# VHH binders against Spectrin beta chain, non-erythrocytic 5 (SPTBN5), part 17

Target 1, 109 residues: Spectrin beta chain, non-erythrocytic 5 (SPTBN5), of Homo sapiens (Human) (q9nrc6r3533to3641)
Amino acid sequence: TPTMEGSLEFKQHLLPGGRQPSSSSWDSCRGNLQGSSLSLFLDERMAAEKVASIALLDLTGARCERLRGRHGRKHTFSLRLTSGAEILFAAPSEEQAESWWRALGSTAA
Key: E = the ipSAE of ESMFold2; O = the ipSAE of OpenDDE; V2 = 0.75 times the mean of E and O plus 0.25 times the DockQ between their complexes.

## First folded at step 14 (VHH; framework vhh_8h5u_2)

Design Z1 (from Y2 with T103Y; at its last look DockQ between E and O 0.75; V2 from the best seeds 0.00; counts 0 for: unsure alone 62.4 < 65)
Fold by OpenDDE, look of step 14:
Structure Z1 (fold): chain B 109 residues (1-109), chain A 122 residues (1-122)
Amino acid sequence: as target 1 above (109 residues)
Amino acid sequence: EVQVVESGGGLVQPGGSLRLSCAASGFSLSTSGMSVGWYRQAPGNQHERVAIIVRGGYTNYPDSVKGRFTISRDNAKNTGYLQMNSLKSEDTAVYYCATRGDYTYRAIWDYWGQGTQVTVSS
């Protein structure tokens, strides 16, 4: 079971059903991948305490793609959930982006 | 059926205050897993999250509004709020509310309002 944790920026690109959100910005979070679940927390402290989660995303059937610098951030990848929602992520480095992409890809498979 | 409607925007003098409301219908703003976020877009600027409240009542604000803005919610009224004090001209923007329904695991936000204009000008 893949696990990964690290700092990320996220931006919700599509809502469930593929709808456009009225607004969307790049915001900081702490990502925690456990099995088929990705939890996003406000910060590292909250992640450590497992409180103040922004979201808990089910990765079952999800698709993860590298964005290659699109959408105004470097080291980016996208996560498309079965709900139709798509969330963009930006990692602090290309290496981390690649690691997240691989981890999420293997989990979703 | 599901609606999220912002209200409370308008014209205000610098240093003034406004209280925005985000009324949700068709679903409930539960404390057990739902979050509320306020975003804004100023002319010529990118979108910015100005406040978020998550489960447990934990909040987060960017430095641009910290100490001036306060996010809250009343689950009984299915309404989120953004209290904006000490308003500045740079706070002028369209403010949007985002909410999540009782559908965990599928998204960060499920529903958005149409936005409400806030104009800070002398």
Scores: ipSAE 0.856, ipTM 0.929, lowest interface PAE 0.6, mean pLDDT 92
Fold by ESMFold2, look of step 14:
Structure Z1 (fold): chain B 109 residues (1-109), chain A 122 residues (1-122)
Amino acid sequence: as target 1 above (109 residues)
Amino acid sequence: EVQVVESGGGLVQPGGSLRLSCAASGFSLSTSGMSVGWYRQAPGNQHERVAIIVRGGYTNYPDSVKGRFTISRDNAKNTGYLQMNSLKSEDTAVYYCATRGDYTYRAIWDYWGQGTQVTVSS
């Protein structure tokens, strides 16, 4: 399972069980894919030191889909976890979105 | 049934202080603790993150509140707190808290409260 990392924007669209959050907006992070886990770090210092991730997501059984022009961002994809939670991501470019989609899809399969 | 309830909002003069609480009940206690996030939305604006505390007690604040706001938690009570000092009119918003177990791999946040109003006005 490849290591991948890079800048992403993210937004938790659904909570576990498919519930709606009370507050939802895009935020910035560094994503780090290691094995079957995706870590999200809110700033580059924390990412560089590998501390204080806001989330460590288990990708086993997850579904990753490319999104086309939804939710007010370009170069987007979604990650639906087995918990029912759904996180939307936006990459800085279409090339990076495709790379993330392929890496996450391989890990989730 | 899990419930998350914010409290401590109200009307305050500029330069004043408020302490918000975020009480989670029905939540499974864990030795790992509870992560807490505070977000806010002013009328007509997008929601924004104002503070988080995660595994290990690490915190993060945007520049707009850094040095004025302090997040903390009491893992034994499943309660988070936001101490807000030197309040400005720009801090007027509904404040929401979000929670998760520190070693939860299933989401960024599990549960949200319904919000508490903070109004900073002359």
Scores: ipSAE 0.791, ipTM 0.886, lowest interface PAE 0.7, mean pLDDT 86
ESMFold2 (binder alone), look of step 14: mean pLDDT 78; pTM 0.794

Design Z2 (from Y2 with R55P; at its last look DockQ between E and O 0.64; V2 from the best seeds 0.00; counts 0 for: unsure alone 59.6 < 65)
Fold by ESMFold2, look of step 14:
Structure Z2 (fold): chain B 109 residues (1-109), chain A 122 residues (1-122)
Amino acid sequence: as target 1 above (109 residues)
Amino acid sequence: EVQVVESGGGLVQPGGSLRLSCAASGFSLSTSGMSVGWYRQAPGNQHERVAIIVPGGYTNYPDSVKGRFTISRDNAKNTGYLQMNSLKSEDTAVYYCATRGDTTYRAIWDYWGQGTQVTVSS
């Protein structure tokens, strides 16, 4: 499983069970893919120390899809977890979005 | 049935304080404790993150509220809190609570409340 990390924007589009959230907004994070787990950190120091992530997502069985831009974001992809939750991500460039998509898709199996 | 209910909103003068509550019921918790997030939306604006507390007690705030707002939780009551001090007119918004009850890798947030209005007006 590949190690990858970088800046992302994220937005949780669906909750577990496919339910809709009451609030949904883009936020910035540093993503860290280690093994089959994706950690999201809101703070650069926390990302460097690998502590206090806002989320630690298991990618086993997940689906990752490249998307056209949404809500004023380009270079987007989605991650649908086996729980039914769906998180949208936006990378800083098309190259990085493609790299994330390939890494996440390979890990999701 | 899982329910998340915000309360404690209302009308307050600039410089005043409010304490919001986020009560979760029907919620099964792991040993890691509850994660709580507070978000807000004013009319015509995007939703924004206001405060987060994760298992272990670590917190995060955007600069716009840092030093004025404090998030906390009471795991025995399955309740999160947002203490809002030195309120400004810019803090006027509907405040939403988000929760996650375990570390099972299933989402960023599991459950949301329906929001509570905070109005800061002279």
Scores: ipSAE 0.727, ipTM 0.853, lowest interface PAE 1.0, mean pLDDT 85
Fold by OpenDDE, look of step 14:
Structure Z2 (fold): chain B 109 residues (1-109), chain A 122 residues (1-122)
Amino acid sequence: as target 1 above (109 residues)
Amino acid sequence: EVQVVESGGGLVQPGGSLRLSCAASGFSLSTSGMSVGWYRQAPGNQHERVAIIVPGGYTNYPDSVKGRFTISRDNAKNTGYLQMNSLKSEDTAVYYCATRGDTTYRAIWDYWGQGTQVTVSS
């Protein structure tokens, strides 16, 4: 079972059902991948304390793709959930983006 | 039908205060993670998160508004709030409220309002 934790930026691209959101923003978060679940927290402290996450993403049946600098950020990848929701992510480095992409891809598979 | 509506915006002098409200209908703000976010977009700029509150009452603010803005919520009223004090001209923007619905898949935000204009000018 893959696990990974690290700082990320995230941006909602599609809402459940594949709908376009009326607005979106690149926001900072702490990502925590545990099995088939990716939890997003506001910061490392909240992640460490395991307080309520700002997002719980079920990776079952999800698709993860590298974005290669699209959408105004470097080191980006996207996560499309079974619900139709799609979240974009940006890692601090290309290496981390690749690691996340591989980890999430493996989990979703 | 789910609706999120911001209110409370307007014209204010620098140093003044405004209190924005985010009224949700069709679902409860106290569900689906109990999170509320406030964003703003100034002309020519991207959206910026200015406040967020998550379950347990944990809040987060960027340095640009920290100490001046306070986010809160009233679950009974299904309403989120943004108290903005010591307003500056650079706070001028359209302010949006975001929240989540009660769904199996928890995305970042499920619903956004259409925004309320805040103008800080002398």
Scores: ipSAE 0.649, ipTM 0.854, lowest interface PAE 1.0, mean pLDDT 90
ESMFold2 (binder alone), look of step 14: mean pLDDT 76; pTM 0.765

Design Z3 (from Y2 with I52T; at its last look DockQ between E and O 0.84; V2 from the best seeds 0.00; counts 0 for: unsure alone 61.7 < 65)
Fold by ESMFold2, look of step 14:
Structure Z3 (fold): chain B 109 residues (1-109), chain A 122 residues (1-122)
Amino acid sequence: as target 1 above (109 residues)
Amino acid sequence: EVQVVESGGGLVQPGGSLRLSCAASGFSLSTSGMSVGWYRQAPGNQHERVATIVRGGYTNYPDSVKGRFTISRDNAKNTGYLQMNSLKSEDTAVYYCATRGDTTYRAIWDYWGQGTQVTVSS
């Protein structure tokens, strides 16, 4: 499975079981894809030290889709986990969004 | 049946303090405890994250509240806390608590409360 990392914005759209959250916001992070796991870090120090991720997501069986700028951001894609949770991501560019989409799709396969 | 309930909201004058609680019940705890996030929404504004505490006790705050808000947790009580000091009128919002087990890999957050109102006025 591929390794990838970079800056992203993220927003949890659905909870496990497809439930609706009471609140949801876009936040900046550093994403790190290792094996079948995606780590999200809220700041660069945590990312560099590989500690205190806000999320460590199991991508086994996950599905990734390009959203093409919906939900108030450009360069977007979604990640639906087997739990039913759905996280939306926005990359800094269309090229990076495409790269993330390809890497996540390969990992989820 | 999992329930998450916020409490401790109310009316406070600028410069005052409030302590919010986030009590979770009815779910299995992870061996490393509970991660907690606090979010808020003011009328007519976007929701925003104001504090998180995750595995290992690591915390994160946006610049708007850093130095004024402190998140903590009591894993034995399955409860998170938000100490809010030096409150400003711009802190007026509904505050929402999000939770998950510290080693849960299924989501960013798993359970949410329904919110508690904080009003900073006069």
Scores: ipSAE 0.814, ipTM 0.895, lowest interface PAE 0.7, mean pLDDT 88
Fold by OpenDDE, look of step 14:
Structure Z3 (fold): chain B 109 residues (1-109), chain A 122 residues (1-122)
Amino acid sequence: as target 1 above (109 residues)
Amino acid sequence: EVQVVESGGGLVQPGGSLRLSCAASGFSLSTSGMSVGWYRQAPGNQHERVATIVRGGYTNYPDSVKGRFTISRDNAKNTGYLQMNSLKSEDTAVYYCATRGDTTYRAIWDYWGQGTQVTVSS
């Protein structure tokens, strides 16, 4: 069971069904990957308490792709969920982006 | 039909206050309460998150609005709020509300309003 934790930025790119959101920004978060679930927390307090995630994403059937610096951030990758929603992520480094991409890809497969 | 409607925007003087509302209908809320995110886009700027309230009532704000903005919710009314105090010209933007449909996470947010204009000007 893969696990990973670290700082990320995220951006809601597509809503379920492939719809466009009215607004989309890059927001800082703490990501916590546990098996096939990715939890996102908006700050360290929420992450520490693990009771107030902004999202708990089911990675089953999801697709993860590297974006290679598109969308205004470096070290980026995208997560496409079975709902049709797509969330973009940016890691602090290329190494971390690669690690996240591999971890998420592994769990989604 | 799912609807999310922002209201309360308008013109206000610097230092003034506004209270935005986000009324959601057409879907069931999470048993843990209504999660709400407020975002804004100023002219020539990118979108910016200004407040979020999640399960348990936990809130989060960026430094740009911390201490001035307060997000809250009324689950019984399916309504989120954004109290904006000490408004600055830099707060001028279209403000958008986002929320989730149910307890199943399919994205960060499921539904968005069309936005409400907030203009801070002397």
Scores: ipSAE 0.832, ipTM 0.920, lowest interface PAE 0.6, mean pLDDT 92
ESMFold2 (binder alone), look of step 14: mean pLDDT 78; pTM 0.789
ESMFold2, look of step 16: ipSAE 0.795; ipTM 0.888
ESMFold2 (binder alone), look of step 16: mean pLDDT 77; pTM 0.786
OpenDDE, look of step 16: ipSAE 0.832; ipTM 0.920

Design Z4 (from Y2 with V54L; at its last look DockQ between E and O 0.80; V2 from the best seeds 0.00; counts 0 for: unsure alone 62.7 < 65)
Fold by OpenDDE, look of step 14:
Structure Z4 (fold): chain B 109 residues (1-109), chain A 122 residues (1-122)
Amino acid sequence: as target 1 above (109 residues)
Amino acid sequence: EVQVVESGGGLVQPGGSLRLSCAASGFSLSTSGMSVGWYRQAPGNQHERVAIILRGGYTNYPDSVKGRFTISRDNAKNTGYLQMNSLKSEDTAVYYCATRGDTTYRAIWDYWGQGTQVTVSS
């Protein structure tokens, strides 16, 4: 079971059903990948304490693609969930983006 | 049908206050509390999250509004609030509310309001 944790920025691009959100911004988070679940936390402390997450995303059937600098951030990748929701992520480095992409891809597969 | 409606926006003088409301209907909320996010877009600027409240009552604000804005919720009313004090001209924006339904792990936010205009001007 793949696991990964690290700092990310995230931006919800599509809502469930593929709808456009009224607003969307890049926000910082701590991502925690455990099996088929990706948890997003406000910061490392909250992630460590496992308190309320920003979101818990089910990766079952999801698709992950590298965006490579689109949407105003470098080192980006997208996560398209079976709900139709699409979340964009930006990693601090190309290496981390690649690692996340691979990890999420493996989990979703 | 799920609806999210913002209200409370308007014109206010610098230093003034406004209280925005975000009323959600058409879905159930967890007993852990309604998650709410407030976002804004000012003219010529990108969207910005100005407040978030998570299950358990955890809140977060960017430095741009910290100490001036307070997010809260009334779970019984399925309503989120944004108390905005000490308003500045740079707070002028359309303010949007986002909420999450008590559903599976399928998104960060599920529903958004149409937005409410906040104008801070002397």
Scores: ipSAE 0.849, ipTM 0.927, lowest interface PAE 0.6, mean pLDDT 92
Fold by ESMFold2, look of step 14:
Structure Z4 (fold): chain B 109 residues (1-109), chain A 122 residues (1-122)
Amino acid sequence: as target 1 above (109 residues)
Amino acid sequence: EVQVVESGGGLVQPGGSLRLSCAASGFSLSTSGMSVGWYRQAPGNQHERVAIILRGGYTNYPDSVKGRFTISRDNAKNTGYLQMNSLKSEDTAVYYCATRGDTTYRAIWDYWGQGTQVTVSS
């Protein structure tokens, strides 16, 4: 059973090593937090079958921070991985953003 | 150093075709092959996902290009491709390639090219 699952928007803000991507814009996904891994799926079939996630992120040692609506979206938080990559997320509501932030922060510790 | 280079852009009339290439170099081939994403930006518009091909060969396309664009890859050449058919004026944009060598736990994308211009005009 996943610790948390739901609709998110995401944007890769930094690449590994803190490098900047050539294209960085918001996209939609279904997030699935299971154990210390966060999976992002681009469509419902992939999410339901748990195959072909666009990302399977290891949260060990990661940092999760609230962003208070920066970067053109409300209800936002960031996830900084130990690789130096940073992904921004936007949830459908402030309550869901808080829930994701707490769940991801607990998993990263 | 790792390099990602797009090629194959250019000027084409509506209804025409182009094939974009995304050559990656400077890293070892992965056992599962390279994941590739194509994104585009037209002036004044936000960037958008155009096509991805992931581990196991799974692909994803937005409705705006589905049925017209086909992503593929050649793992032996460490190269991704985007076949673009039935081109329309709204496909005019700079096209960017993103790559990942199947390190599934460190990022969504590892490396980006610098873009290639596609212009669809009469």
Scores: ipSAE 0.712, ipTM 0.849, lowest interface PAE 1.1, mean pLDDT 86
ESMFold2 (binder alone), look of step 14: mean pLDDT 78; pTM 0.790

Design Z5 (from Y2 with R55S T103Y; at its last look DockQ between E and O 0.80; V2 from the best seeds 0.72)
Fold by OpenDDE, look of step 14:
Structure Z5 (fold): chain B 109 residues (1-109), chain A 122 residues (1-122)
Amino acid sequence: as target 1 above (109 residues)
Amino acid sequence: EVQVVESGGGLVQPGGSLRLSCAASGFSLSTSGMSVGWYRQAPGNQHERVAIIVSGGYTNYPDSVKGRFTISRDNAKNTGYLQMNSLKSEDTAVYYCATRGDYTYRAIWDYWGQGTQVTVSS
């Protein structure tokens, strides 16, 4: 079971059903990948305490793609959920983006 | 039918206050309470999250509004609020509310309002 944790920025790109949100921004979070679930927390403290997650994303059937500098951030990848929602992520480095992409891809498969 | 409606926007003088409301209907909230995010887009600027409240009532604000804005929620009313004090001209923007239903595995936010205009001008 893949696990990964680290700092990320995220941006809601599509809502469930593939709808566009009225607004969206790049926001900081702490990502925690456990099995087929990706939890997003406001910060490292909250992630450590496992409290008040921003979101708990089910990766079952999800697709993860590298964005290669699109959407105004470097080291980006996208996560498309079976709901049709798509969330963009940006990692602090290319190496981390690659690691996340691989981890999420593996989990979703 | 799911609806998310912002209200409370308008014209206000610098230093003034506004209270925005985000009324959600047509879906079930999480047992941990209504999660709400407030976003804004000012002319010529990118979208910005100005407040968020999540499970347990934990909140977060960017430095641009910290100490001036307060997010809250009334779970019984399925309504989120944004109290905006000490408003500045740079707070002028369309303010959007985002929330999610009980099925949190589907997305970060499930529903968005159409936005409400806030104009801070002397």
Scores: ipSAE 0.684, ipTM 0.874, lowest interface PAE 0.9, mean pLDDT 91
Fold by ESMFold2, look of step 14:
Structure Z5 (fold): chain B 109 residues (1-109), chain A 122 residues (1-122)
Amino acid sequence: as target 1 above (109 residues)
Amino acid sequence: EVQVVESGGGLVQPGGSLRLSCAASGFSLSTSGMSVGWYRQAPGNQHERVAIIVSGGYTNYPDSVKGRFTISRDNAKNTGYLQMNSLKSEDTAVYYCATRGDYTYRAIWDYWGQGTQVTVSS
């Protein structure tokens, strides 16, 4: 069982090295946090089977911050990876955003 | 230096087809192949995902293009492709390619091209 799982919206704000993407848009996924790894699935069937994630992110050394919806979504937080990549997330509720923030922050430490 | 270049855009009539290419150079790929994503932005609209293929071969499409667009890749050439059939005026947009060079846990996408224009009009 994962340490946390749930629906999220996500957007890659920065590429590795802090570079800017040519296209940036919010998309929906199912997030699955296990240990220090966060998997993002675009397909409900793939999420249920835990196969073929679009991303498998290493949270070791990552930084997580609350954003309060600055980027056109409510209940937002950011995840900055040691690569310099930054992914923004939006949860369906403030309670879920806080839960994600706590879980990601604890894992990243 | 890593470089990603889209090509194959142009003007096409409704109902026509185009094949976009996404050529990547300057980095190594895993034996499972590169991950490729295609995104588009039409004038006055937000960017949207139109196709993804991950290094293991799984593909995903939104309903708006499913059945009409097909993503593929040629790992030997470090090149991804988007076959677009039954094109509609609504498909008019700048199309951007995103890639992930190595199998890494460090990002969703590593590199992006500058875009190629697709225009569907009579």
Scores: ipSAE 0.714, ipTM 0.855, lowest interface PAE 1.0, mean pLDDT 85
ESMFold2 (binder alone), look of step 14: mean pLDDT 79; pTM 0.800

Design Z6 (from Y2 with T99V; at its last look DockQ between E and O 0.86; V2 from the best seeds 0.00; counts 0 for: unsure alone 62.0 < 65)
Fold by OpenDDE, look of step 14:
Structure Z6 (fold): chain B 109 residues (1-109), chain A 122 residues (1-122)
Amino acid sequence: as target 1 above (109 residues)
Amino acid sequence: EVQVVESGGGLVQPGGSLRLSCAASGFSLSTSGMSVGWYRQAPGNQHERVAIIVRGGYTNYPDSVKGRFTISRDNAKNTGYLQMNSLKSEDTAVYYCAVRGDTTYRAIWDYWGQGTQVTVSS
C-alpha cells in the first residue's frame, strides 16, 4: 500500500460531473496518501494532528497525469476522480511531482 | 437541485464592513457540517481564496485578509458567512462561495455560487 506525505499546492479544476467552478486558485496544503485515500490538510500541523482536513479524496478508479508546467505552476500533475472532478496539484520539485504521480497512479490502478 | 447563492455584497467605503452570506440548498449535511470556502477575483487579478472553514471549525486565511476577514458557518441553516472588516480598495472583487458536503469524498468543492460583487471605493 503506497504512502506519501508532503507539501502541495492544489487547484480545483473541475467539479463533480465535470462542471466548471466559478472560481479556482492555487492553495497550499499538506497531502497525505494512505492506500486509496488522499487527504489534504490546511498545513503540516493539522496533518500531524489529523485535523482540519480540507478533503479526503477516494482514488479508486482515478486517473493521474503529469501536466508539465501547464496552469501556471511547475511540477504539476492532475488527479481525475470518478466523480468527474479534477484537481490539479503542484509539488515543490520535479522529483516530488514525479513521486506523487507515481504513487497516485499506483494507488488508482 | 443544489443551489449556492451568495448575498451581502455591495458598495462600501474604505474602512467599512460587509457581511457576505452563502446559502446552500438541495443537499443534506451530517453533524460534522459542510466545508465552506470564499474566493475572490479582482479585476486583472487571478482568483484568490480569502477564507476557508473545514470540518471541525478550523479556519485559514491568507495574509492579505488575515485579521480583517472572518469566516463562519451555520450548519443548521446550511449557510456560510464572511465577515469583512476594515475593507480596502484592493478588496474590490467578485466574491464566490464554494461548499463541500460532508458525506462525499469526490472533490474538494462540490458546488459554487455565481458570485457577489464587492466594491470598496471612496
Scores: ipSAE 0.841, ipTM 0.924, lowest interface PAE 0.6, mean pLDDT 92
Fold by ESMFold2, look of step 14:
Formats: structure tokens, C-alpha cells, sequence
Structure Z6 (fold): chain B 109 residues (1-109), chain A 122 residues (1-122)
């Protein structure tokens, strides 16, 4: 079973090397944290079958921080990867954001 | 250096078709290919995803374009495509291509193009 799984919104704020994307928008996914990897799936069938994720992120050395609602969403946190890429996440509730933040922070350590 | 270039935009009447291309250069592909995403922004609107193709050839589309748009890729040419059929005025936007190598797990997208304008008007 995964360490953590649930609905998230996400937005890639920075590309590798800290570069700016040409398009940046919030999108919906199912997040699945397993081992040191976070998978993002765009629909429920792909999440259930664990195929065709839009992203499979390596959390080794990553940094996870709470964002306290900036960037136009509530219940937010950020994930900065060692590549310099930064993905913002929004959870459905503050409780879930806290749970994600704790789980991701523990895995990234 | 890595370069991503969109092409194929233009002016078309409602009901018409366009095919966008997304050519990547200086970008090393895995044997399974390149992931490609197409996004768009119309004036006064937020950016939105219109199509992705990921490792293994799996695709995803929002309901607003399902059945009308088809994403594909040609790994030999390091190029992604978006076939847009049955175009509507609401499809008018700048279309952006994003790419990622399927062997890198350090981002959702690695590189973006600068966009190509699609205008659907009578």
C-alpha cells in the first residue's frame, strides 16, 4: 500500500534550473506516495491501475514547505526537487495538506 | 542547447482543421520516447491542458476537446503533434508545447516552446 494517496491539485511553478514555464495552471490529479517516489495520475482509472502517470517524481533530497494559501489556492505546499524544479500542490483540506506535508517531508529527508 | 519550437498555427474558419507540430532539438530521448503536453491560453482565461502523451503512448484529454483533438508523437523525428479537428471559436488561443524525456523523473515538464497562435473566426 502507498505511504500516502489522495486527490491533489498541482502546478509546476519552476522548471529544472529554476526556469519559468510558458504556461502555468492548476490541474487535478491523484497523488500516490510510495517509497521515495511521488506519482501523479490525471484520472482515477490510471491511478487505480498505476499506469500512465503524468509524473513520477524522485523525492531524494527534495524540500517540502507549507505555503499558507498563496498562489491562488488554500491548503498549499510546495515541493522543490534537486533539479531546481518546483511543483505547488493544493489539498482538499488543511488536514490533508498537513498530512501530505508531513509524509513528503519525512520521505525527502 | 535544448530548443522546442511549435508550428502549424494560423487562421481557420469554424469547422476547420489544423495540425500543430512540436519539434525538440538538443534533447536526448529515451528508447520509450518523449512525453509531450499541449496547453493553451485564450485572452482573459487561465491556461489549460488540452492534451498529453506520456511514456508508453498513453494519452489524456479534457472533455472540452475529446473526440476533436488527437495528440501523437514521432520518436524518430523527436516531434509531437496535435491534430485539431472541428475547430470552434472557443479554441482560439496561444498553444504551448511542453516536453520531458521519459528517463528523467525530476520534473513534470523539462522544456517549453514559445507558443503558436490559433485563431478560429468566421
Amino acid sequence: as target 1 above (109 residues)
Amino acid sequence: EVQVVESGGGLVQPGGSLRLSCAASGFSLSTSGMSVGWYRQAPGNQHERVAIIVRGGYTNYPDSVKGRFTISRDNAKNTGYLQMNSLKSEDTAVYYCAVRGDTTYRAIWDYWGQGTQVTVSS
Scores: ipSAE 0.769, ipTM 0.878, lowest interface PAE 0.8, mean pLDDT 86
ESMFold2 (binder alone), look of step 14: mean pLDDT 77; pTM 0.788

